# Ledger of designs, part 8: VH-VL binders against Probable complex I intermediate-associated protein 30

Target 1, 227 residues: Probable complex I intermediate-associated protein 30, of Arabidopsis thaliana (Mouse-ear cress) (q9lqi7)
Amino acid sequence: MSRFRSLLQASVNATKKALTWNVEEWVPPAEKHIFKFHSKEDLKKWHLYSDSEYGGLSSASLEIPDKGDGSDCTGVFSGNLSVDLSEGSKWNISRSGFCGMRSKKFDGFIDLDGYDAIALRIRGDGRCYISTIYTENWVNSPGQSEDNSWQAFVFAPKDSWYTAKIPLARYLPTWRGNVIDVEMEMNPGRVLGMSLSVNAEGGAVGAKSGAGDFRVEIDWIKALRLP

## First folded at step 1 (VH-VL)

Design p03 (framework fv_patecibart)
Fold by ESMFold2-Fast, scan of step 1:
Structure p03 (fold): chain C 227 residues (1-227), chain A 121 residues (1-121), chain B 107 residues (1-107)
Amino acid sequence: as target 1 above (227 residues)
Amino acid sequence: QVTLKESGPTLVKPTQTLTLTCTFSGFSLSTSGVGVAWIRQPPGKALEWLAHIYWDDDKRYYPALKNRLTITKDTSKNQVVLTMTNMDPVDTATYYCARDYEEWGYYFDYWGQGTLVTVSS
Amino acid sequence: EIVLTQSPDFQSVTPKEKVTITCRASQSIGSSIHWYQQKPDQYPKLLIKYASQSFSGVPSRFSGSGSGTDFTLTINSLEAEDAATYYCHQSSSLPYTFGQGTKVEIK
């Protein structure tokens, strides 16, 4: 009697598990959404920065254009890169034109543990952008958000949507914008945020570089678990 | 030199609203990465973070008190204001404002002198 | 929320002796721990940021160490002016939380 009830309950529980099974619960998902750029609320997760904060004359905007109808909306990161300095400014870090967008801190971490790559769905201007991942300040020289940062180039082709897939292993450790010559591995479970930036120096042979306008459309950012 | 100073009433009746102003010098809330936080300390107890506001007007609140707290800034006047509704005797504490150096909320590098707010009859 | 537990709650120490205060987090926070000194009837002052980095102007007798969940603040040779309550603070996730405090007094 009691055994029959126990077996019946186990059968019911097994059926419930089968009916409510979730890939994310039982098997690590193949991709994980990190950011989307489809509404003004999505853009509130981001902060714009540029060399103007240090005496430069570059400008940046991040917006969801009003297209008038019910078409799919994407974020537009655009602006102008200037290598000139404002009158009276002598900041050394403003020698090159740069603009960026950086995510605001979330409650906890962006957990990328078990994922192999970052994917960005973009439509660009032919420039190379820099994808930055910010991690917990546990390794070297903590103190600033960029002190434990990891960077990789992202080419943004003109006129066509492109999914850039960047293995986490391809991100190089950086400190104050410079690659450090240390054998280190990123801790993907301790990601604090991300940024996307562009500078007038460029970063790849064949990509557009120099001062002037920049524009990239962004649909989403995901983490991928590659087979 | 970076300085912060709290001002506001020292005595509040239960159910009233508390309004505190932090006035600072030596830095600007127009500088990227800078914020100002409010932290309180009941007599003989530990420090408790309440809220902060960043240069870009991003605001964060302690979840259990979120419905009672409002934080605002006036960048041109170098002021940050905290409002807390429905005060109770358990809210009796010294209230501090402090500079939050990074947008990631890394640490509080400079603090005001604190203002004791007593909530009673 | 992340809970920080300090040990001991209270310590009475002979002048010139070494003081060690521990802070244990309920989950891993990397190096996102900061230490503050609060003297009686005064506001807190930052001593150590990111587990081990001394804040400017802080005497060399203060040092910090640790990572993950276990952190320590060390005062190598206690001076009379070091009588205070010491607090750890985590900035790993919101809401920011503080330890309960460790009161250090002179024997």
Scores: ipSAE 0.006, ipTM 0.486, lowest interface PAE 10.5, mean pLDDT 80

Design p04 (framework fv_patecibart)
Fold by ESMFold2-Fast, scan of step 1:
Structure p04 (fold): chain C 227 residues (1-227), chain A 123 residues (1-123), chain B 107 residues (1-107)
Amino acid sequence: as target 1 above (227 residues)
Amino acid sequence: QVTLKESGPTLVKPTQTLTLTCTFSGFSLSTSGVGVAWIRQPPGKALEWLAHIYWDDDKRYYPALKNRLTITKDTSKNQVVLTMTNMDPVDTATYYCARDEYYYGSGSYFDYWGQGTLVTVSS
Amino acid sequence: EIVLTQSPDFQSVTPKEKVTITCRASQSIGSSIHWYQQKPDQYPKLLIKYASQSFSGVPSRFSGSGSGTDFTLTINSLEAEDAATYYCHQSSSLPYTFGQGTKVEIK
């Protein structure tokens, strides 16, 4: 009898575990890692750029500093923004005073279908950064064959870790780096890549702006399914 | 569907002012990131960028010719006008207008060009 | 200003041979180089933008490569219709500048 009770209990426990596992497998994840910044291998997925490639004086680096503890490894995007390329210039399409990091090309798409938002885990310097999502080209643009870009501002609070949650619907369509007035929606199933950039010019009220040093630590970028 | 066409005099006397009009269709200068550039080519020589104007009315000129060049746009008429003062025989060239597509951090390329208009500067 | 130097100035090439044209910038321009084809008595046509991106409708035999200061336009298998002068153009810094041109003729 004792053995019979033990066998019944084991069967019930096995069935309950199997049912719990099936439920978890059926429900899609509420969050999805897109990028992480925990090792030098992770940083190889990114292309670093700045106005210095175009004769500007800005400088940028992306690295994993030695924290003396492997558990604290995060990426550091930092450098110096200089606007000393064309003093007295009045044009809006400047190549001075910017730095950025963009994901390298890979086979296929980052599939964000079924997700509502991008989350960035950052610790910053009080500046506003620009989060860009690149999607497959649409055929309606005259002569365009470049990736479509979608942009949102991200405030990076000074000295504190922050998870910026940006609904995909808040990303504004851009063409040639400028917001376009068009009734278009991002196709989250056709994302090609992402970038994070910072400019000396412009900024949100209350954010640090202008030439000088910038520094933001980044832990990860995820897609979230909002409740 | 994008087309551009230059119009203006084909013969100009030394010291006179040249006025060229670019009339285009298939795009608007109210669209962010687009502009129109003027490029010239002396007979048998290389292409020379002269000036451009963008959707936001930003204007840039080749530095050595800056004091002689004026570029304006009329967005409602789909026209861009280039004026060049004090013409000299060395300014004899085919003058082109072209659509100037700009990408932040990478600059502009010229994707569609007009047929060009030969302007001869002679007495 | 940024000076672009093309090499060679002239090539006479047998049909179906590979043609290589180089463009060297006097300073780094990243990938802000564009290539144009100009046939005799015609307007220039864009072939390649941002060093390696083919413009719409351009035959697949045309390709571009390079970054920084050294750039190359390649015609993988020359056709008779490709007889033209080819120009590089940099958009990294104002004033925008063009190379001196490379004339390609069919042998």
Scores: ipSAE 0.000, ipTM 0.449, lowest interface PAE 13.4, mean pLDDT 80

Design p05 (framework fv_patecibart)
Fold by ESMFold2-Fast, scan of step 1:
Structure p05 (fold): chain C 227 residues (1-227), chain A 124 residues (1-124), chain B 107 residues (1-107)
Amino acid sequence: as target 1 above (227 residues)
Amino acid sequence: QVTLKESGPTLVKPTQTLTLTCTFSGFSLSTSGVGVAWIRQPPGKALEWLAHIYWDDDKRYYPALKNRLTITKDTSKNQVVLTMTNMDPVDTATYYCAREGYSSGWYEDAFDIWGQGTLVTVSS
Amino acid sequence: EIVLTQSPDFQSVTPKEKVTITCRASQSIGSSIHWYQQKPDQYPKLLIKYASQSFSGVPSRFSGSGSGTDFTLTINSLEAEDAATYYCHQSSSLPYTFGQGTKVEIK
């Protein structure tokens, strides 16, 4: 074996190690991958929920369509929002009309400390969706025994791919889906999970709302460090 | 800290009316999606749901006991009151109040925080 | 209306052994099943909500699974403090109902 080949390989390995150390241990990357929606294995990280658990008639699916030609694959969150109720429902009609997808909790935390925004690469239907971030209990909240949730609206434009960039500062503290009247900041170092949901009520002036079909295609979710 | 506590008489005579009050802290029934339920447990037996009330004053009752039960709330006092008429020895039980809720897009209608319970004995 | 049947009614279990409790619903309830622990002379405490979601502060040895009509609560390594009666509860339709309870005692 060539002495020069072994020296070159050692130099390459040392450079890789120094570069990796500078990027991953010294300087965090400008973007952090959180989720991708490219295979059926990726979808196992999520579970679906809807008002059907309370007697509503909404339905949801999350799938990777097989285009049959090997073209690019993305996740499709779709379904039907119904404000009707099944027999035996414990809900009044005003409580129906929602679907969501929620991530399974990570073992440990998603560390977003040092990042400024969540980015979603989506292609939508003109509806307004709700992005939710779940965090560990506030450190100064003795006796609190449930995860904190933080919400922001995401408009999903029709027909074209769009990267929605949502500053972490725009997420509002919520309890059971309702904004609470407290002044707090998210602890981005202790994120336990995320969800994306849609309601028949909607959420933004000019966005499509009401009962009926919904569909949003999702490529990925990332955290970004803004300049 | 979220807490709930039951109060009321511990001894009731047959045919009398029972009134129980649940006083809570750490949350408000003015918050959309929040509810409070009453559940009872006869000695050595299973839990039995009786009634609940939500922030919007939506009230639901166990059908077999509906004509005997009334649930009300006083949001300003953080209280929920259960009234049960025509008490019988078979109504002897520990009575609990517990928090529940619903919220569009959330799994929240489990009874997540319970009061300590109050034993009500119905005897002559 | 919906009847929840738990099995077994009673278990006497050696510490560190795995405990499995089942809850069967008389009709499909999706994932709207919740599990509670009640120790002697204490109030019930939520362990698992919506079949498989652990409540905050609950030890990792407790887990839940199932959907439709058949549900399971598992304690993967029983500790002395786990001696209690365990109840399932459905919130799919009114009236809400509970199972009859499963009593777990330490050998």
Scores: ipSAE 0.011, ipTM 0.523, lowest interface PAE 9.4, mean pLDDT 81

Design p06 (framework fv_patecibart)
Fold by ESMFold2-Fast, scan of step 1:
Structure p06 (fold): chain C 227 residues (1-227), chain A 120 residues (1-120), chain B 107 residues (1-107)
Amino acid sequence: as target 1 above (227 residues)
Amino acid sequence: QVTLKESGPTLVKPTQTLTLTCTFSGFSLSTSGVGVAWIRQPPGKALEWLAHIYWDDDKRYYPALKNRLTITKDTSKNQVVLTMTNMDPVDTATYYCARGLYWGDYFDYWGQGTLVTVSS
Amino acid sequence: EIVLTQSPDFQSVTPKEKVTITCRASQSIGSSIHWYQQKPDQYPKLLIKYASQSFSGVPSRFSGSGSGTDFTLTINSLEAEDAATYYCHQSSSLPYTFGQGTKVEIK
């Protein structure tokens, strides 16, 4: 969704609220929490997946490290990317070397109407990760039961905490992991969930790639309304 | 649409076990991301969270009371049961059940509450 | 466990005046604070979630703000029906904890 349409929808929503006599604000707050990664209960909102579902040997974990003092902690998404295949499945997998974490399904939507970007507070390993947003199916695609997916790359630098700000307009529509050449806009009012994934093959210039260990620390995910 | 209602004894003797049932409608505890909590309030005092059970049967208890508390669910009956052993007069309180949304960490709908008095 | 301290404990307010209630956490909780209203002999009702997000159907005179350790609930223009005890609640870590409550009475 473009910034203009995001702001237009927010203005429409604010106008509807104003017409009900009780007006406190005309537009949404500048930021909105979507997910936090501060406790084991926060991590229960996520499920892990990997190429092991297809005969691969990659592994993943998502945990809150025990700091012993009760101070604020962050989630750690880590594991090992393997391009090897398990015995007996040598020819049955066309993709190997991936791990991901996806938000569990729930009844309802994440409402991003009026917001321009997704922000991730991360500290990484120098790899590029893939941020995915899942939205409700298009009404004009009968027979399809899969959620629509929208993807963008996220570079996860080492050494210091980084807030990656990804405009919603930068997310590209995908189907079965491939970008589709269709002029579509995300429906930000109908977001079903999100994921963060990493592949052994691929990546941007200057980013670490290939098989081996991966690790990214995550503090929170927010929606932002940009100036 | 969402409603919750507590039921159980209103009077308990010291050392006895309290069993409270929360019966709800308008949602299912088989839905991913949904949970039910028990929260109590002694007369004139603050709210105190006791226990939570999620759709996947994961259970959480207030640490200082953990050895006295058991929370279970029956998804087919839309019920959550709290059991608290070795009741003491200081456990006299209004006991509430409330819906907790996984994505929200907040309690959006509450039952009416049931006053449990512990006395001999 | 995280301790939440509210101030004031009690406030007697004339109708139409602004009411401000503060909640302080013993350690940083980000924006994981939620506000409830409890009228006498009634169950608590959610007003604000995640520091500043209004729950559905809550009048616009209620607003929340803050982050980290200091949080505020504001009632911009007090109405008679707002006489209640207000509680803050943190969901940053288990056990979940509540503030001691702030009682607001109409003069």
Scores: ipSAE 0.007, ipTM 0.502, lowest interface PAE 10.0, mean pLDDT 81

Design p07 (framework fv_patecibart)
Fold by ESMFold2-Fast, scan of step 1:
Structure p07 (fold): chain C 227 residues (1-227), chain A 124 residues (1-124), chain B 107 residues (1-107)
Amino acid sequence: as target 1 above (227 residues)
Amino acid sequence: QVTLKESGPTLVKPTQTLTLTCTFSGFSLSTSGVGVAWIRQPPGKALEWLAHIYWDDDKRYYPALKNRLTITKDTSKNQVVLTMTNMDPVDTATYYCARSEYDFESGSYYMDVWGQGTLVTVSS
Amino acid sequence: EIVLTQSPDFQSVTPKEKVTITCRASQSIGSSIHWYQQKPDQYPKLLIKYASQSFSGVPSRFSGSGSGTDFTLTINSLEAEDAATYYCHQSSSLPYTFGQGTKVEIK
């Protein structure tokens, strides 16, 4: 709540500054670009993963379709979710039917301090996706993996481009895809990366679920200050 | 079948740099979720994790030794190289490399297949 | 740094008896604990991953349990080939530490 209050005040101050023309009182932008999906170079910042590494049969791709006419380009994350296991696969797999795209880790952080929400500009297939934020693990943080993971659902409606706005407060700490009962808050200044994933057997009420094809188009990912 | 094998000098003098190579087969370090770790064990003592390299070239080092350690990979040769500077007699140990699998949901790993180990003695 | 303390350091056990080895973490680590078996002059072998998941090919007499700070490796009926040093290992946070080891000998 104090971060929301701070962001609201910054928004008010930015409006006042614009009206008073005070260049010395610089305020951060109302939005911050995190990722864009406009070129093949942009896609090199991402890595694909799926249950195929564990003996599953799901597949994923991330590409910029070539429309041949110089039309606007966006990223396409698509593939097929299978709950079947390949012959000779790892018989110990406890979960099948998942695909994801995860940003590559760098020596540095995505600084979301002063922002309230993640915005994804997407055009989907009616499935719920999982947005994950990875943060630095503190030396004295009990019960934590190397990276802390925070997850929220993103419904991706069919047909129309839309901006999914997910408050950072809606992201819940997770381990192995399950919400854990820890009294921790995300450190938005220490974000190491993000992922977008989809599961065949996961399901929010009213969303398409189960095995089969998935497809979501992504234009950009930004951080937003609430108005 | 997955195999890993460590190679390098068996005798190193104090203050010298140790270079160890892990050569593996049966998997690729370009495969999502796969990594290679280096672990050492001084004679009669416990195992000590040193460094990790993942498929996406992400690297992790034991913090107290980070300034002495460098881990690199050559995916075309199926090799991972560990370099450790300023060797001391207390660094005498059997050095192992091991394949790791990264669990994307937990952000954590486990090591499933280990090399045979190579004993490195640091003595003048 | 998370310290893993194993208990006991050493035990001598008659064949067919149950063996329990505990690993206590100085801080909660969820289930990011793994158990390795090392026989004399051999490399370590994975037995149990993520506290309770058996690795492929490991005999069913080996099992793991626990969460948070207290973890247990159980050998429900000790065989002669089980004489080894057992190590717990956490992959929760840097540095990724090992316990000091528990040596199990046959009487």
Scores: ipSAE 0.000, ipTM 0.461, lowest interface PAE 12.8, mean pLDDT 80

Design p08 (framework fv_patecibart)
Fold by ESMFold2-Fast, scan of step 1:
Structure p08 (fold): chain C 227 residues (1-227), chain A 124 residues (1-124), chain B 107 residues (1-107)
Amino acid sequence: as target 1 above (227 residues)
Amino acid sequence: QVTLKESGPTLVKPTQTLTLTCTFSGFSLSTSGVGVAWIRQPPGKALEWLAHIYWDDDKRYYPALKNRLTITKDTSKNQVVLTMTNMDPVDTATYYCARDSEYDYVWGSYFDYWGQGTLVTVSS
Amino acid sequence: EIVLTQSPDFQSVTPKEKVTITCRASQSIGSSIHWYQQKPDQYPKLLIKYASQSFSGVPSRFSGSGSGTDFTLTINSLEAEDAATYYCHQSSSLPYTFGQGTKVEIK
C-alpha cells in the first residue's frame, strides 16, 4: 500500500479531470481494437494476480458469465479485496489488498503511435481501478529483462456502461507502484502489454474504497485518435 | 552484455569479517527497477539468499543473519559491497552476486544474471 | 519462512525423454516462483521467471507452469547439455528461499 501513495497522490487530479472529460460520449475519427472480452478464447490472453502472491487473502476471477438471455457477453473481473494476511506472511502487510488482471506479453509490440488515448468500455462498482501500460525498457538492450510500467487511475461508475478515455499523456511512469522521476515520455510504438488492477486503499471523492467485493464488466479496450 | 564478478579474500579465519565486492557492467544502479543480490552456496548444498540492495537504496537481509550483514553500493563505480562479521567454518561457501530484477511489484524479484562466484573457505 | 520442496531429488534420464520437476511451497506464493539451471562447477542461470515466463535465450524445450503451492518445470525433450541441478526460488515473501535442488543426469 505505502508504495502506491506517490501514484495515488500524483494521479488524483488526472482522475478528476478524466471523470469530467469521460462523461461525454463522442466518436473519434480513428480507433484501433486492442482487446475484446466476448468469449473464453478472448480471456486466454489474460492472467490473474493478487496479494496472494505475497501471502494475502484477496481473490479474483475473470470470466464470461452465461447471461441466460442470449444477449452479447462481456468479461467480468471480480473478486474480494482482503487486507488480512495468512499467518506466515503477516510481515508483508504493505502488499495486501489488491487484485489485477494482466495481458500476456504480445508477440512483438502493439503500435499505438498516432493514437492519443486508451478507451475502456466498462460497467463497474464505483471503485477506482489502475490502468497499466507496459513498454520496452528505457535502456534499449536486448539482454535486459526489465520493462517499464505506466499507470493511470480509472473510475468505474456503478450500474451503467461508460467509456473511460485516458489520454496517453496521463499515464505516469511507475516502479513497484511508485511514480518515478524520469525524463522520458512513454513510447507508444513499443507497448508490450496492459493490466487493470484494484486496491483496497485509494480513490477520489465519491469512489468506493476499502476491503470487500469488487466487480467490473469489460466489453473492450481500444486506442483512440482524439479529434 | 550484462556481467557481474565477485572479488575478495578466498580464505578467512574464524571470527574475522568477510568483505566481498561485486563489480558489474552493462547496467547501472541509477536505473529504476534494478538491484544486486548476494546468494551463497555451501559445498554440495542448496542456494541461500543473503541480502539485496536496489537502485533506491532499499536494503533487505536474511533475518537470521541480519546482525552480521551489511550491503552498500557505489553507483559511480558500478560496485556493491557485502560485509559479513564473525565468520565461522559453517559460512564456507561459494558467494555469488546477481542482478535483482523486478518487472512488476506484484511478482517480486528474480535473478537474471549471475557472477561466476567466489569460494570463501573459513578455517584456521 | 517459506519452504520449497522439490521432487525428485535425482533423475537419470535417457536423451530425448521428457523431464518433469516439481516444486511445492509450504504456503501460497501465487506465481512468484523462478527456475534456475546450474551445471557442474558453474553459476546458476535463470530459465523461467514468474512460474511460466521464459527468460531470453532459453531454449523452447523448457517450460514452467503452476500457481499457488504447486509448480512444475518441464523439459520436453532432454538434450545432453541439460545435465544439471535445477532450483526453484520464491520471491513472494522475505526471506527469499530456494528449493533443495533436483539433479538431472543423462543415462
Scores: ipSAE 0.006, ipTM 0.445, lowest interface PAE 9.9, mean pLDDT 79

Design p09 (framework fv_patecibart)
Fold by ESMFold2-Fast, scan of step 1:
Structure p09 (fold): chain C 227 residues (1-227), chain A 121 residues (1-121), chain B 107 residues (1-107)
Amino acid sequence: as target 1 above (227 residues)
Amino acid sequence: QVTLKESGPTLVKPTQTLTLTCTFSGFSLSTSGVGVAWIRQPPGKALEWLAHIYWDDDKRYYPALKNRLTITKDTSKNQVVLTMTNMDPVDTATYYCARGEYFLGDAFDIWGQGTLVTVSS
Amino acid sequence: EIVLTQSPDFQSVTPKEKVTITCRASQSIGSSIHWYQQKPDQYPKLLIKYASQSFSGVPSRFSGSGSGTDFTLTINSLEAEDAATYYCHQSSSLPYTFGQGTKVEIK
């Protein structure tokens, strides 16, 4: 029944879009704010997670530090990646060493229909992070959740502010962190949430990897219409 | 090493207010992504979620009981308190507190032993 | 609210037999289903989280599967210590809800 409701709602949304007389509504603005990280109130929209759920020893924090210089406040996602496991862990050591921040559940969707890319304004530590978009899954298969997860790597350069622009088409469908070989396109009108995560293992050539400290400052996340 | 334990009165008269305290160790409610829930179980019946409080003081209540329930935390004491007003014999149940970690959803991974609260004159 | 319906309500099973318990949600909940075991006069213990992820210390004979609206808890080979009531729980939307429970007894 929920699969039928998802299909029906997608059809209704497409019809509403087609019926829009206002050109501005029919053609979305060049950018749309999704999240900002300027106050402690903004951070209430997020929760932290780590390999501690599986017996790992990684730790994470998300905070607005007082810079003391009167500069703009930004969110700081930081912590320590550990590949060590607590006794009794069921998880292979190669699966440990991750931390993430994910948007909290809420009623409704983040509507990205008509946008081409996600932009993240970040200042990092030289590590590669994983940007994840969660969408409603109207197609259910054994071993697949209602939340489709779509992932792309984002390099966080050391010390300088950077706007990472990731085309929605670059996000690959994933299940349990693994890219799946399916002919499926993201439904940008049915986004349920987002996350940013980091793993001790893996990353692009030249990116910092391995156990140890991580730190990335985040100013905002936006959707963009590319020119 | 993580433990939770419920405490409070075991006998409550109809119309009185119930106050239950959950005292925990091995984790902190200042840790992001952590929360504590209250769940009850009437004798021989199913589990019923009542309320949840998160590390950031975000509070959620079962809608039909919302006007009777208050959940608070004291992070320095490692305690979560549930208050339920206007008790009725139908509220007789074992009351549990449990830890929920908000990773992809709230599974209640560690539970207290429970405390039976009987509502009777 | 999301209603979770478990099937069967009760079953008496011979040791070493396979036990299957189903949980149906009144609307899609993705993989946000969790399974608990409650032995007589004891508090519930988490077995499976997020439909298929085993919790620490849980024997390998317990497994979970499913997504959307239909979920299954399987005990591959029933042991005497598995006599208990099993509950599913959804955390997809508030209020969080539990199934009515499935009682498993040994023949």
Scores: ipSAE 0.006, ipTM 0.442, lowest interface PAE 13.8, mean pLDDT 80

